# Designs tried in a protein design chat: VH-VL binders against C2 domain-containing protein 2 (C2cd2). Part 2

Target 1, 194 residues: C2 domain-containing protein 2 (C2cd2), of Mus musculus (Mouse) (e9q3c1r45to238)
Amino acid sequence: EPDELRRRESDTLLSWILTRDSWGNQWQAAWVTALNYEAEKRGGPLRLSFQKDPRPQSLQLTVEKVSSVVKSTQEKVVICHVVGETLQFLVSAGPASATGSECQLYDVHLSPFHLKVEFHMEEKREDIQIRWSFTHVPETAIKIQPQAPGEKQALGVNMLSEALEDLFKHLVNAASPSVFLSTKPTQVKEAQSL

## First folded at step 5 (VH-VL; framework fv_patecibart)

Design B17 (from A4 with heavy chain L104W)
Fold by ESMFold2-Fast, scan of step 5:
Structure B17 (fold): chain C 194 residues (1-194), chain A 123 residues (1-123), chain B 107 residues (1-107)
Amino acid sequence: as target 1 above (194 residues)
Amino acid sequence: QVTLKESGPTLVKPTQTLTLTCTFSGFSLSTSGVGVAWIRQPPGKALEWLAHIYWNDDKRYYPALKNRLTITKDTSKNQVVLTMTNMDPVDTATYYCAHTEYQWLYGDAFDIWGQGTLVTVSS
Amino acid sequence: EIVLTQSPDFQSVTPKEKVTITCRASQSIGSSIHWYQQKPDQYPKLLIKYASQSFSGVPSRFSGSGSGTDFTLTINSLEAEDAATYYCHQSSSLPWTFGQGTKVEIK
């Protein structure tokens, strides 16, 4: 019967997508985009900017399905346990009015992690949108360390790594990273949060 | 003891510019983390945020009204001024100013409010 | 922008009874929710900030809870002076937005 076939196919499709070698890069890029989007929308006098670590790295994800719910013929939610290797980002933090001299650069590490993640899959026209969020991010999985700032070492007196770790957890809880996958087998696009 | 008080015209004609002043005491708008926001409430309706100014002169506006709004501060006078152009009868509301203390982890709560000033827009 | 939906719009409650007001955000806002009380013809007053932290001088019968998208303001034992309209406000994302309000009346 059609509903059974659709459910089984969607679960298989999600596992296939998440275990592709290219998915790790899309995952990281989507997180950087979503975190920047939430940081910009948050407002206030402090500004954060996330950027992908330029050092080459491969994200290896092991995905174990916990449950799934079919919301409609176009929408499905899958809850998974995701086990992965270190994710690394760079983050710049400073006052919104900063000229750059008041900004500090930090390394953000998720190392290692075992997370419960909700994946939302929705069919939109010729694309499938996949968006996800963490239901819980363990405190010990996130480490933020300042980079040695050279000539800028005198700055950043009022921004501690601990406060940034708490803010990062808050932003991660608010973020909704997503990618758009074309239903055409040879064409894949990533969604942009603008 | 933080206090804020709004002042300005109580009656404005359509197309005119509204200028409201918030005069405060018990804090300085040069203190790190401090801000002042403007919020309005049409009669019988919900609260609506309009604009925010922070100690470092950073400014935020409600996007749909941004082209009509200007917020400025005069730290030496303990005043924040809101200007709203091209007033319309639908802008009839009680206008409040409120104190905020920025928490970068959670954002801003409007912790101490002025008494409000009713501005009626009619011809 | 983030939409906040309060439930119910109106409650008529017997004195000493428990009152529960909910606020649902259209997207996750962590703990960046604040609750205000507005009595008739008066200015709003902050009750709870950051989802669960009581503001100075607020009676202990008021409490807040929740995270993410679902938040609750509770009045454990309603007093006559609690007749008011209650508003939630999110500070997670610009523009700051308020719920539509919940009016609480005494039976």
Scores: ipSAE 0.000, ipTM 0.485, lowest interface PAE 17.9, mean pLDDT 78

Design B18 (from A4 with heavy chain Q103E)
Fold by ESMFold2-Fast, scan of step 5:
Structure B18 (fold): chain C 194 residues (1-194), chain A 123 residues (1-123), chain B 107 residues (1-107)
Amino acid sequence: as target 1 above (194 residues)
Amino acid sequence: QVTLKESGPTLVKPTQTLTLTCTFSGFSLSTSGVGVAWIRQPPGKALEWLAHIYWNDDKRYYPALKNRLTITKDTSKNQVVLTMTNMDPVDTATYYCAHTEYELLYGDAFDIWGQGTLVTVSS
Amino acid sequence: EIVLTQSPDFQSVTPKEKVTITCRASQSIGSSIHWYQQKPDQYPKLLIKYASQSFSGVPSRFSGSGSGTDFTLTINSLEAEDAATYYCHQSSSLPWTFGQGTKVEIK
């Protein structure tokens, strides 16, 4: 079997998925859900809550490596390695007992980042399960800063520290976001010549 | 220096409620990041975490035992109290309290321990 | 819950030899692992916190390493006073759990 044709077919599938109108929203929602799950599991006196960033941002992903694995006659898995330019989130941090403005909001961004993405397909299922995780412990530059750096911090003010950055690395590395995408194409209107 | 000491009954009958007090010195449970944990060890067995209380009164319990456990603090008396209901012979163990300081990156390590108190459950 | 599996369960070691104890987590815990020493009829004492940070007053022959799921406690040169049971403990996810312990005896 020709490897060049197989690779082209895989690239087409990935391109189709990544350019879908709802992809960006589902991508961010899956990250926020997975990160909040991991943060909640930590327990302790600090509450960390991840939120979707409502500010405009671009998501540009580059596919570096694709491989196809057939697990059985009924199941197929496609694995690819993806590089992103920037991944940005909002995170609030404060005491677990926080009331009012005791929590402080931080801007977090990763640049660049590498992901292992798995596409799981089943013969008689009408959707594709997409799961992703970091391929290695993130060696990306992580920037965390208060959303209002000139404003007085909440009770228990602390400088943005290496410890918070390392905690974020831990949560990101532990997170296992996933989505299910329908294989039925969404019908869209387009100008058609006769 | 930081010191902790457990106190309470050494013998408990089945179905009774156990109340243990941890009295400490050298730190305040009003200091941000500070907490106190309860850990037990049945004779010849491994350590088991039971409950944790933090300076802000946030509480954590071992899930399978949470309906039997209550942890409270009295900051002015430097005491943390653990209550465990419906004692069974299987709950026979040495019970410890320990000091913690929460670290953002790593969570809680039990850095200073009390001497422990052996609680035997039998009739 | 996260299960911590220590290896070996028991070892008898000649004085001044190097001792390695491993702790494997059933899922990733970052660096949220701590090591304790418990001598016979005594309460546990913290040796290493946060995978690799020595607690104050702990002899330099003790060191910790690892991240994610595989962790190691090393005693570079065993002393007679090191005969004890060693436990790993994870504080990454509730409930906090301990390994089953590794007993080290002097040969």
Scores: ipSAE 0.005, ipTM 0.532, lowest interface PAE 12.1, mean pLDDT 79

Design B2 (from A4 with light chain S91D)
Fold by ESMFold2-Fast, scan of step 5:
Structure B2 (fold): chain C 194 residues (1-194), chain A 123 residues (1-123), chain B 107 residues (1-107)
Amino acid sequence: as target 1 above (194 residues)
Amino acid sequence: QVTLKESGPTLVKPTQTLTLTCTFSGFSLSTSGVGVAWIRQPPGKALEWLAHIYWNDDKRYYPALKNRLTITKDTSKNQVVLTMTNMDPVDTATYYCAHTEYQLLYGDAFDIWGQGTLVTVSS
Amino acid sequence: EIVLTQSPDFQSVTPKEKVTITCRASQSIGSSIHWYQQKPDQYPKLLIKYASQSFSGVPSRFSGSGSGTDFTLTINSLEAEDAATYYCHQDSSLPWTFGQGTKVEIK
């Protein structure tokens, strides 16, 4: 399917994870969560809130396994090349001292990208935790632009965009997104239920 | 002792929907790591994987057939059901279900198989 | 999709001789190969998991080796009961695929 991750070579466990119907949504949600965590942790004069882009977008990611290391019977690390055309996010940005009315929404694009990504997989009681991070700083182009810019810009557009690009580079490199896959079975409701 | 048995119609007309049931014993599909796969084999040809369902209700399908296939489970009945729409004579095959026990490091091998059920598609 | 090519397609072997079956993947799959035995009019049975891990109850004369693109199933000393078609299977990438099969018969 066109909207799902394409892969050339993958580890069996990683292949199982990446081909789940829910993976694309979990991937994006994990990035949003990790970026928000790093933004809040860093603090500073700008307040950032990341959110998943609700507009339709194709998942055009190709994942190629480079190497893997077995750490234990319950822990494995896989290093992959991840190649894609665009990653998109929405970010609300404004001065830390501002009220909500002073914040403006921005579109953020990483395009094109070629990343070395380390996937860390660990069995934890009732769950399998998948965590990933970059093995090096990404060689990507970052484009940040206001979404339907109005009159209520908290800071000048040029200054804010430059500060946002620098901050976003830091946040992307610091982020360690993760997902937990439950080992418990999902309940199935009867088709005739009410 | 793990056992699986396929059941369903042995003759299907072109364009009809096929529904096959895999009934199993000796394991629970609520056990962490457990899954059930459907594999088919046309007469005199190689094995072909169709679909897989895991204990946590996660599902996999052969991409070229995904729009025709639905796999579901009923854990309380020890059953996994495969539905395949728009049957064609080329879909004539012996259909198998098989047990898997997913291991974090080693993936999915089909370790215990059902006896298979031959489904013939003809008018 | 990953294509698995087995060789030979067919071999007729004298009892007690060593049998070697090769499975070649169209791209690297690590160790994500599993081997099955299917006797005439029977369902397949798992022999080797993850390239080299023997499944429980499988006779010690069966062994597997290889990684990347080239994999081998070895029957150290062929017994009459080993006459069957052998299949390799990869679960590294969707769709999961099987080789075309290697038929082994007794001479």
Scores: ipSAE 0.005, ipTM 0.522, lowest interface PAE 10.6, mean pLDDT 79

Design B20 (from A4 with heavy chain Q103P)
Fold by ESMFold2-Fast, scan of step 5:
Structure B20 (fold): chain C 194 residues (1-194), chain A 123 residues (1-123), chain B 107 residues (1-107)
Amino acid sequence: as target 1 above (194 residues)
Amino acid sequence: QVTLKESGPTLVKPTQTLTLTCTFSGFSLSTSGVGVAWIRQPPGKALEWLAHIYWNDDKRYYPALKNRLTITKDTSKNQVVLTMTNMDPVDTATYYCAHTEYPLLYGDAFDIWGQGTLVTVSS
Amino acid sequence: EIVLTQSPDFQSVTPKEKVTITCRASQSIGSSIHWYQQKPDQYPKLLIKYASQSFSGVPSRFSGSGSGTDFTLTINSLEAEDAATYYCHQSSSLPWTFGQGTKVEIK
């Protein structure tokens, strides 16, 4: 709990980040990257490969309990709670010895979710580099649905659910994903003269 | 190039509401990272920050005065308006508006200031 | 809130002498300190931003240094037009705050 840090009702840079059109897609992609890294690092009886859901998603996030610390003229840390209704991704799962043909696909929904997050933001020329880590285990209901329904896939759902809960525990204070957002103004069309 | 100018009443009675307008040129409050702040200075005393509005309509207020202050912008008119309720003689001060810009990481220096407008609160 | 304490409150200095003004923050603010010059009956003008970056058009005799809690504004060779009150300002944490000011007078 960041009682020692200066608290703010909101953070200007974080608000700007959350209003960027590309944020939702990059946020989801970074989640996938972090999960793949931890799955490979941890090992285990299952081979897991996470993929961004290619279907369009509406990502509605609420940020609360914001606390900011300025580290330098180019670096800022923001600690906050991120609450959302749903986050979706795809998982390919199979035995550790599996080739791609032995793996099965699952739809995974984290719904609802409550994340306690530390955002590290650094200005890199024309980009803001954003990294984050979870200060606590993500609080979420995990809903898994196999894409090819069957009795064998149903047995895999329980194993996958337990594996995901284990992976989430390893995300706490782990190496964070990176996102780069351009600070250049969005290019706009020249106003059409009437 | 960049200019700001404050306007509003120069004399306010206790308990009345003060409304000040900052009219600017040479920049747009639609530009990412740009903001406008209000700062005041009582006669012979130090500078005191009051409020800040940013290009994304994010607003910040001095905590002790938050319930008395409202800051708004009209991007099409190049104006920022500050409203302060329940004026008291201790609020007598020169009120300034000032420009801020990149970086987006946190608050910036107040690089270009308006001329200031003296507001006297007396009965 | 972060309190900024300037030292000295006042100094009378002969032309061409070096002037040093300090600003101490009650908490670490990195390099998020800015310096302003205010001449009598005029609005403040930015001199130095982010501890050491000179604002455009500011004479080279003005320089800033420091990090964390202790910051310094230096005028290497005082000119008559430098008679003014100087203020430091922190932008590290809300609310943004200013020092009490240092008045520099020509002897």
Scores: ipSAE 0.006, ipTM 0.497, lowest interface PAE 9.4, mean pLDDT 80

Design B21 (from A4 with heavy chain Y102W)
Fold by ESMFold2-Fast, scan of step 5:
Structure B21 (fold): chain C 194 residues (1-194), chain A 123 residues (1-123), chain B 107 residues (1-107)
Amino acid sequence: as target 1 above (194 residues)
Amino acid sequence: QVTLKESGPTLVKPTQTLTLTCTFSGFSLSTSGVGVAWIRQPPGKALEWLAHIYWNDDKRYYPALKNRLTITKDTSKNQVVLTMTNMDPVDTATYYCAHTEWQLLYGDAFDIWGQGTLVTVSS
Amino acid sequence: EIVLTQSPDFQSVTPKEKVTITCRASQSIGSSIHWYQQKPDQYPKLLIKYASQSFSGVPSRFSGSGSGTDFTLTINSLEAEDAATYYCHQSSSLPWTFGQGTKVEIK
């Protein structure tokens, strides 16, 4: 019975998020912000810059496993593990000294993806903090391709592509996207942009 | 222990303004999470939500009627007032007020209702 | 706005039989569904909130289930006093909306 209650609570939280008009934009913005933060923090000879993919993508998330933790009498944290079909980004990659003309644009896909999602709720607070991270990103789930796939390869392009795939894997594993969502009803659907 | 009671005119002419008062006891509209909603039911038809006011004075209205509706509260008198302008025969209905306790993820259930007041709009 | 569609519209049932009323939402609403009973010439009374939680004082023969878009209200053994119209209500997004109602009569 308690397990059924935990599952229903997680399903309710996830459904609530997925039905918000602003969710798609907040979801992508949180990812882009977190990935760019980790990329800039890392440094090194290869520079990555992430941008949201304007093409349609699936926003569906399905609960695989659920648990809840009470950290104090005033705070409740619900943790669930979710699976999604595809996560898509645009990324520019090039040497750290690049002036734009040396950067290549890539499409990045993660399919499928598995996340640990934390819902942080405080008694009498009118917002929820949603924080998520990857528990594990298999290399086979990552697909990175040049945005213009017919483009002629330079002598060093294969080395850059290998470095890009490895760097991307480390960046997504380090990223900690989060959003704050208001829980009180409003006649204007929340339009909290980045 | 929670009770609500609607009061106001039972007959209104077309184009007039309707003012209904909900007087309650057993709770305070200053208590976090508490709200009061107005719901109506035309004779023989389904329930229709109209407006909602919360402890923090946040207000919500049915979009198609928003320009006609005003909801206010007087916490010291334990009253919520609904005003509806430009009444029409199609607005003939029993009007209810109801208590809510806002739940973070589930929203508002109308858990305790007033007895309702029938408002007839005719010339 | 979210549309709630109830079925059936009407049901005439023999006492002691099981009654099932369904409510389908035009989009996912999680567990933000509530069920009300309205007897003739009376005000509505809350039976079930948040899809499956019984309101205080409600007889145990009433239960609710479902999540997402499909919800059910069950009366396990109909009593004469259960003749009423039953409404579902969603509080997932504004405006709050009700189903069209299901009328249950005793044979």
Scores: ipSAE 0.000, ipTM 0.458, lowest interface PAE 18.5, mean pLDDT 80

Design B22 (from A4 with heavy chain Y106W)
Fold by ESMFold2-Fast, scan of step 5:
Formats: structure tokens, C-alpha cells, sequence
Structure B22 (fold): chain C 194 residues (1-194), chain A 123 residues (1-123), chain B 107 residues (1-107)
């Protein structure tokens, strides 16, 4: 029972989700799925593939409920502020040429961040779909670094990292991560972004 | 099948601590989605929700009374205990416990209630 | 917190007549409204949950409807045993709150 969620304004569903032991893994997996969807959909000269970071992560998130709106008998929206120190992902990047691709693995860090997040909760058959997106994104620093530095690489490696940083910002803003929860809270499913 | 029964002192002096026990049958508090709530009703007044405990030991309290309330469960004994400190004559009420089934999006209804226990706070 | 206002506070009704009790929320609560019946000197019993779902064993003359901020409990044909106080309860937002109650008497 985290201190941040003991506050009287806490929504029951949001509290339930955020106190689950598996939330961090579900959050990261949903982001990976959504980012890969947006990267593939966008296309362009670069191919990006996001991966879950296998290293243990400590998520230091503060969530404050801003407002809750009931839109229909099947739909509820919760807007809250998410403040954190660091979020980390892995991304494989290379040219999107048909002939062949030279892929490199990069560490991606968002640090620090203060995001206004909109959680959309919709009843679908026997499941509840939870999807979220940014409603307003204040300044956030994104760093993308090669995972295996120390080699003499192809010319333009530093410029590629800068281009990937800008592309990642666009993908993060476009992504709509989601999870499916059964009406029984112990049954969680992951879904592709819309 | 589901039954709940409240027990505890019927008379409490001001400043004392009230401890009420809800003993139930027909369900287990180890079953996912299940919870037990405490609701009170002062004589001739409306119902007031006080506290809630779920199968996963998640606890909720009425904010204005949170510093006075503690809810715990003993799944082996099929019991939920409510403790309320610093009792006052205005806390005189019939106290009920009730079964709930968690509805993730829409919260809970109190579907099956105990018979209630009247607690009078007076000197 | 969400305030629930019931109307009327009191109603005296002839047997077999239709009774309508209204519950108004101070803000939208979707379908997170539940209705209880409390007879004199008895504990409350759930009648309708999530605005319109009848609880098991509840007579078919009881029904619920509404969405958003305005909800109604209807007793299609009042029986003598329906004399009671009726309460609405919202579970949309913490703290969960009840209406003030509507007392229905047989005349």
C-alpha cells in the first residue's frame, strides 16, 4: 500500500493498477509494444525495434490524480501528473534498406520527466482496456547512447544518435500504450496501441 | 450462503477505543476480488461508509476518520476487525459489515450485510 | 466528494401504485449507483446494483435506470411489505457516499 496512493483523491481502479507487483513490467511491456507499432507505422529511412530492458528497474514515480471524467456507462478517463527520475529502454536501430541493415543497440533514457497523462478506461466485453497518452508533455530530456561504445565505428555515429533522439521524442508522443484487465483484477493482458 | 455477523461491546465510554469483529461464512477473503466493508448508521440518520479491506490486504478509509480507523483481516478465522479510537457520543450508531465483489472500473456494491450491532457512546 | 440527493424525502403511497425515487449526484458517476432497502429495525438489503442490475432474489417489481447524474429506482406496483427507507450509494469515487434516504409508507 504505497504512501502516494493512500491519499483520499485516489481513484479505486488507478490505485489497484499501480499497487500491483507486476505493474512496472506491464507498463514497460505496453510501452515497448506501442513504440514498435508507431515506429513501423511511420516508416522512413531508419528501422527501430524497442525491447524490454532485462536489467532490474527501479521506477520512482509520483502520481497525483488531477481529475476523473465518466464519459459513458462503459468509459472513464483519469488525468494525472506522472513525475519521475528515469525511464530506461533498449532500442535497436539501423537503415531500413531491403538489401541489408547494420543494426546497433542503444540505451534510451528519459530523465527527468514531468508528464501529464490521460488514462482511458473502457469496458470491452469481459475485459477493461486501459490505454494512456500524453495530454501535455513538459520538457523531458531524452538520451540515446550506443550500448557497445569504444570501437571505431562508421562516420556519423554521433549524428545518428541525435537523429534517433528526435525520432524517439516523436514516437513517444504518438504512442498509445494499453493493457487489458479482466473483470477479475488478477487477469492482465497486453495489447497493441491504436 | 454468504452470512456476516458483527460482534463487540454495545457500550463504550468517551475517549475509549472501539473494537468490532465481523465473522463471516460462505466466502473466503483469499478469493480474488472479494472484500469486506464497514458502514455505520447513527439513530434516525443516513448510512455512512467507514472502511474497506480487500483480499489482497488493500485498505480504504473514510478520509475524515482515517486517523481513528484501522481495519484488519484474519483469513484463517474468517474475520475482519475494525478499530476506532477516541470514541465520542456522536459515534453512537449501528455498525454493519458487508460483503463486496470488486468491480475494477465502477467500484463496489454492498451486496450482503450483517445484522448490525448498536454501539452507544456515553459516560 | 460526491453528494447524493434523493427525492422525495417522504412518500405515502396507495398499494399497487407505481413509486419512483430519484437520486441526483453532484457530478457524473456513470453507472456506479446502487440501491438499498431498509425496513424498520432491520439491516439494509441490496436491490439494484450498477444502476440497473437486479440483485438475486429481488422481486421483479423493482427496477433501476439512469446514467450520469440522474438515477431512478422504480417500484412498479407497491406491496405492503415495501414500506421502508430506500438509499442510493455511489462507488465511483472515494469516499463512497450515500443519499439521505427516501421513506416510503403505505396509506
Amino acid sequence: as target 1 above (194 residues)
Amino acid sequence: QVTLKESGPTLVKPTQTLTLTCTFSGFSLSTSGVGVAWIRQPPGKALEWLAHIYWNDDKRYYPALKNRLTITKDTSKNQVVLTMTNMDPVDTATYYCAHTEYQLLWGDAFDIWGQGTLVTVSS
Amino acid sequence: EIVLTQSPDFQSVTPKEKVTITCRASQSIGSSIHWYQQKPDQYPKLLIKYASQSFSGVPSRFSGSGSGTDFTLTINSLEAEDAATYYCHQSSSLPWTFGQGTKVEIK
Scores: ipSAE 0.000, ipTM 0.514, lowest interface PAE 12.1, mean pLDDT 77

Design B23 (from A4 with heavy chain Y106R)
Fold by ESMFold2-Fast, scan of step 5:
Structure B23 (fold): chain C 194 residues (1-194), chain A 123 residues (1-123), chain B 107 residues (1-107)
Amino acid sequence: as target 1 above (194 residues)
Amino acid sequence: QVTLKESGPTLVKPTQTLTLTCTFSGFSLSTSGVGVAWIRQPPGKALEWLAHIYWNDDKRYYPALKNRLTITKDTSKNQVVLTMTNMDPVDTATYYCAHTEYQLLRGDAFDIWGQGTLVTVSS
Amino acid sequence: EIVLTQSPDFQSVTPKEKVTITCRASQSIGSSIHWYQQKPDQYPKLLIKYASQSFSGVPSRFSGSGSGTDFTLTINSLEAEDAATYYCHQSSSLPWTFGQGTKVEIK
């Protein structure tokens, strides 16, 4: 079947990406870059800085559907929808005038999530561009918690968390992360006798 | 260097099941992008792709034969096994296994081949 | 399924002459075409991958070209050891298919 072949092509692409050693770092960096861009663009009385999380992230992505595959002699585009269990972000939040201890670190979790993923490959290029955007799912929960111990709560932490949740929801919906992955093949260099 | 070698019975009776083993060296099926394919060639005829298995255990079969074919791997033994049920005289062919490196959206070339094993189906 | 048609089926060539083998696909396959050499009673060996990339250890007299539906394998100056059947193979879409083969022999 044509549809079954497209679905399996998407699964193979996703598996290839997820098994690359650098994927986790590139995935996280792309989100941090896109979210900081949107936060800076909007401005406001709160200063947000999304940071690379040194803790390893385990990404469990499942292909829900393949929306389209476009093939030509020079360009191939695969578009698919993937769902995942949890996205984690590390964010520093505080007033615009914040310095050291006025900034609080928060762990932000988004669960579950749904992404539209686009794979762009051009013939004769050694790179594939991967772009994704968040698709709103009504059951998606956003959990924001201070990284500092619960016993040392600053005044207004609950109010800041409510404002942060609303802002984060809007930033995630606006962000459009992308990466370029090298497709330089690890090819067998040994020749059989001719 | 990369080498592959096919093994299994050389004579099979009609309706029996054929099991062929590909034993390889010089690469691992746990390496991202690596795969192994099975190709056959009836005497005096063209090559025909049968099945493929990748590092991530993704399996692909020739559609007309998929109900008869099973491909599995044992990465610790460096082996890929092809099973084909209900053999018929028309399945008489030399069976090859071959190394592949996955190329995104371009498919794979069969870059290093085994020597092949002739399987004759007759009663 | 994509059908690959090779031309000619058979060619008898004088040593040192140029040999051209064509493979035509029933639909566009980009550059996802590969060429194999099979000598009598031997297993196939990869010559050219992805239309024009020479495989390691393959003599420079072999070259490939083409894109889309029309592809060519060229042997610039035929040597006696080049007597073989040549096959094209497409990997653009499943099922992967081979051409019917072109037999090249020395005059």
Scores: ipSAE 0.005, ipTM 0.601, lowest interface PAE 10.5, mean pLDDT 82

Design B24 (from A4 with heavy chain Y106E)
Fold by ESMFold2-Fast, scan of step 5:
Structure B24 (fold): chain C 194 residues (1-194), chain A 123 residues (1-123), chain B 107 residues (1-107)
Amino acid sequence: as target 1 above (194 residues)
Amino acid sequence: QVTLKESGPTLVKPTQTLTLTCTFSGFSLSTSGVGVAWIRQPPGKALEWLAHIYWNDDKRYYPALKNRLTITKDTSKNQVVLTMTNMDPVDTATYYCAHTEYQLLEGDAFDIWGQGTLVTVSS
Amino acid sequence: EIVLTQSPDFQSVTPKEKVTITCRASQSIGSSIHWYQQKPDQYPKLLIKYASQSFSGVPSRFSGSGSGTDFTLTINSLEAEDAATYYCHQSSSLPWTFGQGTKVEIK
């Protein structure tokens, strides 16, 4: 039946995207961008800055498609559950008036995580433009470890964990940056928000 | 049990500087997440937030008034001081200080308030 | 800055009636809304924080609800001591702002 064939093609496209060498880096960059935007918007006494972990990491994901809609010959929307063992990033935390010396760096692990995500994919000549948004607050256990555990910390780990949970609630309405993936094996393009 | 009390002059002449002190008990301004705010209310009008100081000495001011406002704390005396320069009759109001506990995305609720002090600006 | 608009400005209510006060934000503020009661010639007191969390010592007849832009404070059975002006306050974005107030009088 035509609808089953279209469904298989959408699954194939998503699988292809997830197996691209650049995908793990793009995925982490999107998280960091969304978290930084929300943190800067809120104000208050704390400065939080999120960074992709510079160490190479393998991202192990299981993706279950919930629904797929073909909007046009160029556009597809896929809603899915993304489940993983670990998603890692760095956060620098300190007083809002701080310059680098007053901030402390923390390793953050989301483990395990379960995300409900809407992927909007649009074909642009030889590139596929991918946008995503979270349809629900991420379900995850948050593990935080200071990078310099012997030093005095500006924030308690519990306060930072609470702040991160609050930021995740606002990710549902956060804008995601567009990513352009080339259909040719040797090229990757990315678009950044202004 | 948290308590706060405002003190300062009740009458100020135009162009003078107002200095108000908030003296508190039942909490420490060295405790993570704790802050103290100043709010005013002109007679018969709504509440207006003025300034905020946090446990880490971070400070926030109402943008239209920021050039006139200074907030400081003395943690050892359990006091927060607000100064406001170039007073005008329109600044006549009851001035309150209030305790807060900060949440990053939820912000601050003013949970315990002082009794307020009426400041009249008149020549 | 975020503008909070309260409705109604004034209401005269018979004891034991249900009172509903609304607060509308000019942009989404999540759950960062707080409600205060100010009786004549007294300082404001916190009733509800973060849209729906009752502050300690507040009578159970007071409740809050809503998210995003539309918020409600409910008094399920008005008592004479509830005659006051009620204010909403948003803490989502600086500067912190208050609504204009809703005055509740006993009939």
Scores: ipSAE 0.000, ipTM 0.507, lowest interface PAE 14.2, mean pLDDT 78

